# Ledger of designs, part 23: miniprotein binders against F-BAR domain only protein 1 (FCHO1)

Target 1, 248 residues: F-BAR domain only protein 1 (FCHO1), of Homo sapiens (Human) (o14526r1to248)
Amino acid sequence: MSYFGEHFWGEKNHGFEVLYHSVKQGPISTKELADFIRERATIEETYSKAMAKLSKLASNGTPMGTFAPLWEVFRVSSDKLALCHLELTRKLQDLIKDVLRYGEEQLKTHKKCKEEVVSTLDAVQVLSGVSQLLPKSRENYLNRCMDQERLRRESTSQKEMDKAETKTKKAAESLRRSVEKYNSARADFEQKMLDSALRFQAMEETHLRHMKALLGSYAHSVEDTHVQIGQVHEEFKQNIENVSVEML
Key: E = the ipSAE of ESMFold2; O = the ipSAE of OpenDDE; V2 = 0.75 times the mean of E and O plus 0.25 times the DockQ between their complexes.

## First folded at step 14 (miniprotein)

Design z1 (from y3 with L11K K16R K21E Q28R; at its last look DockQ between E and O 0.81; V2 from the best seeds 0.00; counts 0 for: SAP 71.043 > 70)
Fold by ESMFold2, look of step 14:
Structure z1 (fold): chain B 248 residues (1-248), chain A 101 residues (1-101)
Amino acid sequence: as target 1 above (248 residues)
Amino acid sequence: SPERIERLKEKIEELRNLIRELERILNRAREGDPEELLDAFEKIAELMEQIIDAALQVWEAARETGDEDAIEKAFDAIMKALDALFQAIRALERLMDKLEG
């Protein structure tokens, strides 16, 4: 994960912007899919109604004339085609409901994710506080070291040397504690950043898998309808072959 | 409301300006004398605090709008802030190493 952080947030990497850009497009693509399917359902419904109207035209032909048995074959075929396309319309309308349901869940997941990412600002605020105090701690330690060396060079009493040494030790310990706080806060911040990036990747992967499943359902509905249309056509051809020329 | 959206846009622009200033300092801080490195360290730490405060204000203001487009733009800005803060932290580590040596 630390390797991921170093390569993802390097100087030439775009960081969160690049990774989130794909995730951001998810709800847009979900809506576009729903709109596409809705338009296809309208096309299928229109076709179904047109076939039903054509069936009525066939039934209004010469009902007792010599061509009447062949007009009946046309009527039956046209009715069955209208039903095929009506059923596809209904399957697509049901699929639209599935797409919209996924879209609602997707928006909830995105809202939750955004709040978690923003909460990372609280973690870095701790780090910023330590960072601002660190130069003063370093300066204090260096000043105590210079005081100690000055007193040693001046051949000062042992009592004053001991007091200066104690001050230097306390300043060193204070600086060390500040550096440890910095390192701990940094590790926490970096882990939260990495967790967010991994979550974005997981969200995108889940989205693509779900969209692929929805497209699969669309493809199956269309395929089933095409098979049924082919069966209606074969029945049409067979019914024509069965009509006797002598009865015409 | 239109007033909340305009206030949010002003806060986002303030945040973006702070991020640009930090990025300029990070680029300069890669080369320099020890005194220049210490000045850079202190300025980076100060800008980090300003960026964090500005980003939190942006998020709060965005949620008050209730407008999803505004919230999305605010989130984009906050993510850029987090990216800049990550780079700043790595720069502070490098500066600390140079100042110790």
Scores: ipSAE 0.631, ipTM 0.853, lowest interface PAE 1.1, mean pLDDT 85
Fold by OpenDDE base, look of step 14:
Structure z1 (fold): chain B 248 residues (1-248), chain A 101 residues (1-101)
Amino acid sequence: as target 1 above (248 residues)
Amino acid sequence: SPERIERLKEKIEELRNLIRELERILNRAREGDPEELLDAFEKIAELMEQIIDAALQVWEAARETGDEDAIEKAFDAIMKALDALFQAIRALERLMDKLEG
């Protein structure tokens, strides 16, 4: 995983946009997963119903004759298969509910994250306000320095020199305070930006973990059903083998 | 309301225009004389303030719509604003260093 932090320090500071672009795909993938599972569930339900009809067809087999016991084997196996696929349908429908619930939680988390990111604008506002004062404070200080130097060259009175020095000192102190405020506001903003980036990263990692878990549940449900289907097929085979020609 | 969504779109476009203006200034912020550097500094700082105000207005307007798509578009614009603001801060640092040097 490329540390999201590295994308912030690149020449093109599009780090936030890139991070957010990844995060916003989360709800889309969640929805697509729900839709996929829904389609699978529909297929399984359709197959289950078809197998149940096949069972009924087998039950309508000619009750007379040596082949009659085999129709019962077909009926039983078809019914069991129908039940297996119906159970899978149910499991998948339950999984869809879990996916949808996750999607709702994800949206809430995203909303909260968006609000937190927007709050970073407050830190920038402080910085912007201080930034506007810096040039003026600097210009004032420089002007005072130049005035003091001019007065020195003109051999002005000590009293006037002392007044100029006092003004220069005050301008220097004002500039210093402005610089300190700027540096503080900058640091706060940079920290908030970093925190927001880390939040996006954490959200994406959490999303991927949830999606993996949901996919795992899907795979497990399908696998369990296939095991059961395999058992029904084995039972069918055994039942056919147990029907001796003599019992027919 | 459709009217609120349209108003939001206008505000988003205003924000985008400010961001583009800032990006243009940042790209032009070359080594210049002290006056040019000061002018660049002031313009960047002014645009930062305007972008922040516009971004906050975009977000407020988006929230009032209650429309998820509108909120998403608003947030996209705000993310671009944050990126631009971050670049602006770095530019201001560079300019400040040049002015103090």
Scores: ipSAE 0.285, ipTM 0.692, lowest interface PAE 1.4, mean pLDDT 84
ESMFold2 (binder alone), look of step 14: mean pLDDT 82; pTM 0.817

Design z2 (from y3 with L38W F75M; at its last look DockQ between E and O 0.73; V2 from the best seeds 0.53)
Fold by ESMFold2, look of step 14:
Structure z2 (fold): chain B 248 residues (1-248), chain A 101 residues (1-101)
Amino acid sequence: as target 1 above (248 residues)
Amino acid sequence: SPERIERLKELIEELKNLIRKLERILNQAREGDPEELWDAFEKIAELMEQIIDAALQVWEAARETGDEDAIEKAMDAIMKALDALFQAIRALERLMDKLEG
C-alpha cells in the first residue's frame, strides 16, 4: 500500500467516511449560495422599485414651483439609482443561472462517483473468498508437515517417506498459491480505495475553486454597481451646483 | 414506496450490526496464541463476506426506492462498510505476519 493509504487509514480512523462527509456538503453549499444570491437580488429589486416611486413623487406628486429645477435634479438622480440597482438585479439573476447549472453538473459527478465507489465492493468479494480458504489451506499444510515428522521418527520405509514428502510439497504449493491470490486481491482493493479517496479530494478541490469563481463574479457585479452609484452621486452634486439661484 | 424505504432501513440496520461485530473482533484480535489468532482470522474473513453481501443489498434496495434521501442514507452506511473492510484487511495482514513468523 502507498504512503497516503497507510497514513490516512489508521487503526481507528474512519477516513473514507470522514472524506465523504466533507464531499457531500458540496451540493448543499451550492444550493445555499443560490438562495443567498436570490435574496440579494430581491433586496436590489425592492430598492430599485422604491427609488423609481420616489422619483415619480419628485416630479408628479409635488407642485412645480420656483424650486422645480432642484426637484428635477432629485428626480433624475433617483431614476438613475433605480436603474443601477435594477441592473444589479439582472446580473444577479444571471449569476443564479450559473450557480444552478454548476449544481446540476455537480450532482451528475457525485452520482457517478457513488456508483464507482460501490463497484469496489465487487473487488473485495474476491478477497473475502480467498481469505476464507486460507485457514483450511494452512491447516492442511501443517497436517502434512506433522505426518512427515511422525513418519521420520517412526523410521518408516523410504517409499512411504517419499510419498509423505510429495504430499507436503503439494500442500505447500497450494498454500503459497492461496497467499499469492490473497496478496493480489488485497493490492487491487487497496488501490481502488486509494483511487476513491483521491477522487473525493479532487472533487472537493474542484468544488471550492468553482465556488470561489462564482463568488468572484458576485463581488464584481456588486463593485460595478458601487462605482455607478458613486458616479450618480457626483453628477447629483454637480447638477445642484449648476442650478443658479437667479433661476429660482 | 414506503414499503421499499422500510425494507431499506432494516437492511441498513443489519449492515450496521455486522460492522459493529467486525469492529469488536478487530479490537480483540490484537492478542492471543496462534490458534486464537487463526480463529480471529476466520471470523474476520467470514464477517467481511457478510458485510459485502449486506452492503450490496443496501445499495440495490436504495436504487429501487428512487428516493435521493434514501440513496444518501445508503451511501453513508456503505462508506462505513468500506472503512470497516479496509481495517479488516489491515488486521488480516497483521495476523498473517504474526502467524507466519
Scores: ipSAE 0.584, ipTM 0.817, lowest interface PAE 1.4, mean pLDDT 84
Fold by OpenDDE base, look of step 14:
Structure z2 (fold): chain B 248 residues (1-248), chain A 101 residues (1-101)
Amino acid sequence: as target 1 above (248 residues)
Amino acid sequence: SPERIERLKELIEELKNLIRKLERILNQAREGDPEELWDAFEKIAELMEQIIDAALQVWEAARETGDEDAIEKAMDAIMKALDALFQAIRALERLMDKLEG
């Protein structure tokens, strides 16, 4: 995974836009996953109900003749299959609740992320304020230098020269402090920007891990049901063999 | 309210205009004498403040709507503002290096 930090250092400084675009898709993917699982659960429930009806159909089979025992095999197997699909329906419905709960948590995290972005603007504001003062401090210093030089050329009294020099020194110190404040504010901002970018990345990674876990739970539930269905089919085969042996 | 959403759209457009203005200045601020560089520095700093103020206004207006889509649009605009502000800071660094050198 290219460190999101690298996107900030490239010629196209669209790092935050890209990061946020990824993060805002999180809740959408969560919703889509919930919808997908819901549709699957509905299909499984429908299939379960259909198998239960098929079981009833088998139970209405002719109770007389050599084929009669096979209708019971069909009934039992159809009932078992109906139960397998019903259990999967339940598991998927429970999983939907987990997905929805995660979605709610994700919305809270997303809100906090937005608040953090806004907080980053405050750090920029400090830098902006200091950046505006720096040219003014420079201008003041230059003006004081020019005044001192003028007084020197005019052969002004030593007392006035000393006063001008003192003002120039104070202006120089003010400029120095402005530069220091600017550098400090810049460093603080850069750090805050980096921290924000890293948080966005961490959020996305956490989301992807969670989505993967939910998908894993889905896959496991489906797989487990298919194993059970396979067992029912094997039992069906065995029951047919047993009926055949008893009829011979 | 529809009125608040419309106001938010206006604020977002204002923010976008400021960002475009900053981008234009950043493209011009690469070369010059020390006075021109200081002028560029000041203009960039002023635009940064305006962008920040506009971004904060966008955020506040979006919050007042209570509309999720409005908030997302606001945040998209704010993210663009942050990217532009980052470019501005890098430009200020380059300017400062030239001015202190």
Scores: ipSAE 0.343, ipTM 0.724, lowest interface PAE 1.0, mean pLDDT 85
ESMFold2 (binder alone), look of step 14: mean pLDDT 82; pTM 0.811

Design z3 (from y3 with L38M L56M K73E K98E; at its last look DockQ between E and O 0.67; V2 from the best seeds 0.56)
Fold by OpenDDE base, look of step 14:
Structure z3 (fold): chain B 248 residues (1-248), chain A 101 residues (1-101)
Amino acid sequence: as target 1 above (248 residues)
Amino acid sequence: SPERIERLKELIEELKNLIRKLERILNQAREGDPEELMDAFEKIAELMEQIIDAAMQVWEAARETGDEDAIEEAFDAIMKALDALFQAIRALERLMDELEG
């Protein structure tokens, strides 16, 4: 996994936008998954109802003659199939509720993350404030150095030289403090930016895990139902085999 | 309210304009004399402050709407602002190194 940090510092500085774009797609994919499962559930319910009607059709079969027992086999199997698909419908409907609940939680998490990212602006504000003062502090120091050098060239009194030196030292100290504040504010901002990037990454990873879990539940529900359907088909075959031509 | 949404759109546009202005200055910030470098440093720092203020106003206005789409649009603009601010900080670092050298 290429550490998001390396892409963040690349030439195009679009790291945050890319990360956020990925995170922004999370709620969309969650909704689309819910919609997909809903459509599947509707299909299964429709099929269940159709199988139930087929069972009724079988029950209306001619009760007379040697074929009559086979109509009961059709009825029973159709009813069982109807129940299998109905159960799948229920499982999928429950899964939709889970997907929707996750979507609500995701939105809350996203909201919180947005607020935390916006708080990074405070760190930039501090840095901006210090950055405005830094050139002035530098200029003041340079001016004091030039003044001191001028006084040296003019062979000024020792008292005046000492006064100039004191002013230069104070200006140097002020500049040093400004640089230190700038570096501190910069480091704080960079750290907050990194933290925000890591949060986006963690959100995406968490989202993918949840989506995989939900898909796993979907797949499992469908698979279990197909196993049950398979059993109904085997029972149907056995029931037909058990109806001997002699018993017909 | 529709009025708040319109105000937010205006604030977002102002923020975008400031970001574009910063990007232009960053592209122009090349090797120069110490005075030119200092001027560039000051201009970048001023624009950073303006962008931050604009971004904060955008966020506040967005929250006041209570509209999720408006908040999302505001956040998109703020993310672009943060990217631009990050570039600005890197430029300031380079300028500072050149001024100390």
Scores: ipSAE 0.335, ipTM 0.733, lowest interface PAE 1.3, mean pLDDT 85
Fold by ESMFold2, look of step 14:
Structure z3 (fold): chain B 248 residues (1-248), chain A 101 residues (1-101)
Amino acid sequence: as target 1 above (248 residues)
Amino acid sequence: SPERIERLKELIEELKNLIRKLERILNQAREGDPEELMDAFEKIAELMEQIIDAAMQVWEAARETGDEDAIEEAFDAIMKALDALFQAIRALERLMDELEG
């Protein structure tokens, strides 16, 4: 058994519970990420709608008044800002699709993993069967040895001694074969237990990597939009400066 | 169906009871004298067989529900069963070592 197996399945029998605890949280955290991003998308959409309403307010002002050119600058800026936040809303909605797609793939992987872990029951069933046979094989061998010693003490004929010796050798070979079958079944069972443990660890690592990648996509979408917002604001300042007092 | 989920919960509880019984015997066997270990061999082997059969029934019933929460609960119980069965195998090995002689 590996160093991991020796230290994990010692006196405690909670090996799989400990490993699976973290893996079990994977689908939960995927859903939580999707919910978080959905809430942020709602915030951005609400902001976009508010800015669009503000733009209409600027349009409903006094278009023929002396401040009409400045109200037009407000209208254009407010419209563009509303579009920036609407675009972020749509980027986040697309990212939610990616998170949910990962969640679907994650569920498939977890289902396959569970079937493979449960298949270990077949291996332990074989091992249990051979374990039950070992005492009988040992008892038979010991009985043949006792029979042989009894016949030797009774000064029995050489013919009967030869028969007893043959029976003892046959019982010894049967016992040896039973022990070999047991060792093979035990190795198979232990390997399947180890493979399951290593699979849980690999699944957790893969999950963390994928979640970090999704968060990176979130961060990029937000940053890209904030750059666009800054550009809208710079344009707003320039448009105000370009309106001359003479035209007012 | 609700009937399948109720049957599954009964099977899971039966499996958990068998696991608890095995775990108690294993604690005694690890700390007992050799004669106590030899007396326990048949009892451990019988419980192992019952747990394996019960765990297989739990999994089959769980998949028949199609309910992901029920399948998760069943899987948790089966993992506990596998951990207990691993310890049972080690106990049987110690008993066989005592019998070799």
Scores: ipSAE 0.709, ipTM 0.885, lowest interface PAE 0.7, mean pLDDT 85
ESMFold2 (binder alone), look of step 14: mean pLDDT 82; pTM 0.800

Design z4 (from y3 with F75Y D76E K80R; at its last look DockQ between E and O 0.68; V2 from the best seeds 0.00; counts 0 for: pae O 1.6 > 1.5, SAP 74.42 > 70)
Fold by OpenDDE base, look of step 14:
Structure z4 (fold): chain B 248 residues (1-248), chain A 101 residues (1-101)
Amino acid sequence: as target 1 above (248 residues)
Amino acid sequence: SPERIERLKELIEELKNLIRKLERILNQAREGDPEELLDAFEKIAELMEQIIDAALQVWEAARETGDEDAIEKAYEAIMRALDALFQAIRALERLMDKLEG
């Protein structure tokens, strides 16, 4: 997994925009999954109802003659199949509720993450404020150094030199404080940016895990139903064999 | 209200314009004499402040709408602002190193 941090700081520094686009797709994918499962559930319900009608058709078969027992086999198997598909419909409907609940939780989490951006903006504000003062403090210090050097060259009085030195020292201390504040503010901002990036990454990973789990539940429900359908088909075969033996 | 959404759109556009202005300055600030570098530093720092203020206004206006789509658009604009601000900080570091050397 390429550490999001290394790609984040490439030449074009569009890291946050990329992260945001990834996070934005989360709720969309969740909705699309819910819609897909809903459509599948509708298909299964429709099939179940059709199988139930087929069972009724079989029950209306001619009760007279050697073929009559086979109509009962068709009826029973069709009813069992109808029930299998109906149960799958129910399982999928329950899964849709889980997907929708997850979607609601995801939206709340996204909202919270959006609010955290304000804290990053505050850190940048502090940095911006200090950044404006830093050039001025630097210029002031350099000017004081130049003034002191000029006075030294002019063989100025010791008293004036001492005053110039004191001013230079104060300017140096002011510059030092400005640099320290700038470095502190920069470090705080960089840390907040990193923390924000890591949160987005963790959110995406968590989302993918949830989506995988939901898909797993879907696959399991479908698989279980197919196993049951397979069993109904085997029972159908066995019932046909039993009727054939009895007719002999 | 539709009026608040329109105001938010205007604020987002203002923020985007400031970001574009910063990006232009960042592209120009690579070479120059010490005075030009200092001027670039000051301009970058000023634009950073303006972008931050604009971003905060965008966020506040978005929250006042209560509209999820509006908040989303605001968030996109703020993410772009943060990217630009990060570039600006890196540029300021480079400029500071050149001014100390």
Scores: ipSAE 0.227, ipTM 0.633, lowest interface PAE 1.6, mean pLDDT 84
Fold by ESMFold2, look of step 14:
Structure z4 (fold): chain B 248 residues (1-248), chain A 101 residues (1-101)
Amino acid sequence: as target 1 above (248 residues)
Amino acid sequence: SPERIERLKELIEELKNLIRKLERILNQAREGDPEELLDAFEKIAELMEQIIDAALQVWEAARETGDEDAIEKAYEAIMRALDALFQAIRALERLMDKLEG
């Protein structure tokens, strides 16, 4: 038993079932992220449409009244704000495409990983078969040793002693070969278990890295929109101050 | 196919029952005279063979369904089986060491 085996299935209780539980959540969380971003895009689109309606209300204001020039400032600002949120909607729709593309590749990787399970089961099947042979090989060797000692105590002919010695030597070699086969089969099984665990770990790390990158893109899109909104608001304030009191 | 999914559920339950049986025997395996240790060894080895055969049947049946949820449930059951089989191998090693000494 390697150090990895002792920690993975021993003291820390990490097991394949526990490790895979985390990996299994990857595709689920990817789809949930896409759904979340889609809902946020809908919110932004709705906001954009609402601001466009306000812009129309501002253009329908009193055209000959004292506030007509200020209604025009409202109209321009509302239009620009609507455009800010429409741009964010577009950015989020593009990001959804990236999330779904990652999700497709993720599912392909998971399918390939699952297909390898048969190889691991085959390896443990070989190991189990060899393990079952060890008690029989050991008993056969012990029986030959007991027979040889019994015949020696009985002072049996040299011919029978030679036969008994040959049987003992054959049993000893058979036992040795069984132990060697066991060690080889165990190494193969353990390597396949390790390879699978390392693949699960790598899949989890890759998933977290990609999700972090996608969330970063989301965060930057929102931040860029906030900066743009601030610029629209600053322009709004400047346009109000540029309207002459005599023009009101 | 509902028939294939129902058959798969039966196979998974059979596998789980075998795993629980192995886990119980592994918890009971302790010190003992050589006859008791050899008996435990043979029972564990027999259950390992049954679990391996059941796991292979579960996987093949799951692929035949073409249902991704069914395949996922089968895969999870097989992961639990591999955990149990690993523990069984450790137990067989300990029993062999005791029988040699």
Scores: ipSAE 0.678, ipTM 0.880, lowest interface PAE 1.0, mean pLDDT 85
ESMFold2 (binder alone), look of step 14: mean pLDDT 82; pTM 0.798

Design z5 (from y3 with L11R L38W L56Q; at its last look DockQ between E and O 0.66; V2 from the best seeds 0.00; counts 0 for: SAP 70.761 > 70)
Fold by ESMFold2, look of step 14:
Structure z5 (fold): chain B 248 residues (1-248), chain A 101 residues (1-101)
Amino acid sequence: as target 1 above (248 residues)
Amino acid sequence: SPERIERLKERIEELKNLIRKLERILNQAREGDPEELWDAFEKIAELMEQIIDAAQQVWEAARETGDEDAIEKAFDAIMKALDALFQAIRALERLMDKLEG
């Protein structure tokens, strides 16, 4: 048997159970990511609406008061901040679509993988068929050997000894062919089991890379918004400085 | 449908019972008196075929439910069946190696 197969299954370790445990969690984590991003988008939208309402409050102040120019600075800043968070909401909604698309493709990949693993039953069915014949073939061969030895002890005719030798040779050949078929089917089954285990590992690695890429997109969207918020803040400070105390 | 889900659970339990039977026979023959394992060989082969048939029936029934949780449970059971079949093949491999000598 291959080193991987013996090492992985040799100490009561269940190879498929261990490897599949991680893979099984993939669709769950994908759904959880979508739910998290959806909640963040809701938070950002709520923030945007609150800032728009705050801007309206700044506009509803008396325009004849001496503080009116500074209320206008608050209004402009609040409007721009509301737009920043609305744009983040839109980017997150687009990202949710990407996560859901990945989730759909992930389910297709998992379905195909499960079908491949289950198809391994066909390979072991060949083994089961040969295995049902092997004990009979072995007993037939052993019986022919005993018959041949019995006839030798009885000093029977050369004709009868030749006939017994022919039967023993035919039984030996039949057994040898059955063992060779068994060993070939076993190798095929073991290779398919190993291929499935390696596929589980590859699926987990691909999933983690894709999830990391989705998190990168999330981080980039937040970073873009933070840059814009910083620009709004700098404009706010400049607009305050531009309002003359004489004009207040 | 709830009736298909309940029938599937019954088929999964039947598969698990067959797996336990195979594991018991393998454990009894585990340290490998070759003649003891050969005596059990025909029963092992019959159980292997029964497990394969039961696992295929479990999978087909699970796919027809369209229920993702049911399909996942069926797949877990089939993986346990494949692990048990792999262990059976390893035990019989020792006998095949001796015949090649």
Scores: ipSAE 0.680, ipTM 0.867, lowest interface PAE 0.8, mean pLDDT 84
Fold by OpenDDE base, look of step 14:
Structure z5 (fold): chain B 248 residues (1-248), chain A 101 residues (1-101)
Amino acid sequence: as target 1 above (248 residues)
Amino acid sequence: SPERIERLKERIEELKNLIRKLERILNQAREGDPEELWDAFEKIAELMEQIIDAAQQVWEAARETGDEDAIEKAFDAIMKALDALFQAIRALERLMDKLEG
């Protein structure tokens, strides 16, 4: 997992766009998974119906003659297979509901995340405001220094000099406060940016965990059905073996 | 409404234009005397504010449409704005370091 944090330190600073692009694919993959499972369920249902028809075909076998018991074996096995595939269809349909529910939850989470990311603009606004004041505070301080130096050169009264010095000190303090506010606002913004990046990462990790869990459920349902199908095939073999030539 | 979507598109383009303007200034603001650096600092800060305001307006307009595709396009533009703002902040830091040194 490329640490999302490292993409923010690159020269091109397109870290957020890259992060969001990855997260944006989440809902798409969820939908595609639902569609895939739906198609599989349709295939299984179609196969189940076909096996049920095959069972009926077997039941229409000639009831007379030595081969008649084997038609019953075919009928029973075909019916059992039809039921296995029908059960898988049901399991997959239930899984689709789970995928769709997750998709709805994901959309809500994405919406909330977007609002939180947009809220970082407020921190930038504070920084922007302070950044605009900083040059003005600097200029004011420099102007006061120049005024004080002018008064010194003009040999003004000590009282006027003291007043100018007081104004210069106040301007210096104002500049200092502006710098402190700027640094504070910058730090707050950087923290909010980091928090937003971490949220995107957490969303992607959570999405991948959910997708893996859903895929696990899919795989398990298919596997269980194949075990049952295997049992039906074994029973079919045993039933054929149990039909002795003497019983035919 | 189609009209709201069109207005949103216009606002997104305005935001993109501001971002491009900022990027141009950031590319120019690397060297100069202290006065030129302070001028660059101020211009960057002003553009940051304009971008923020434009981005907020884009988001509000997008929400009013209730259209998810419109919201997504708006958010894409805001993400680009955030990236540009981050670059601007880094540029301001570099400028400040040069001005304090």
Scores: ipSAE 0.405, ipTM 0.761, lowest interface PAE 1.2, mean pLDDT 86
ESMFold2 (binder alone), look of step 14: mean pLDDT 82; pTM 0.808

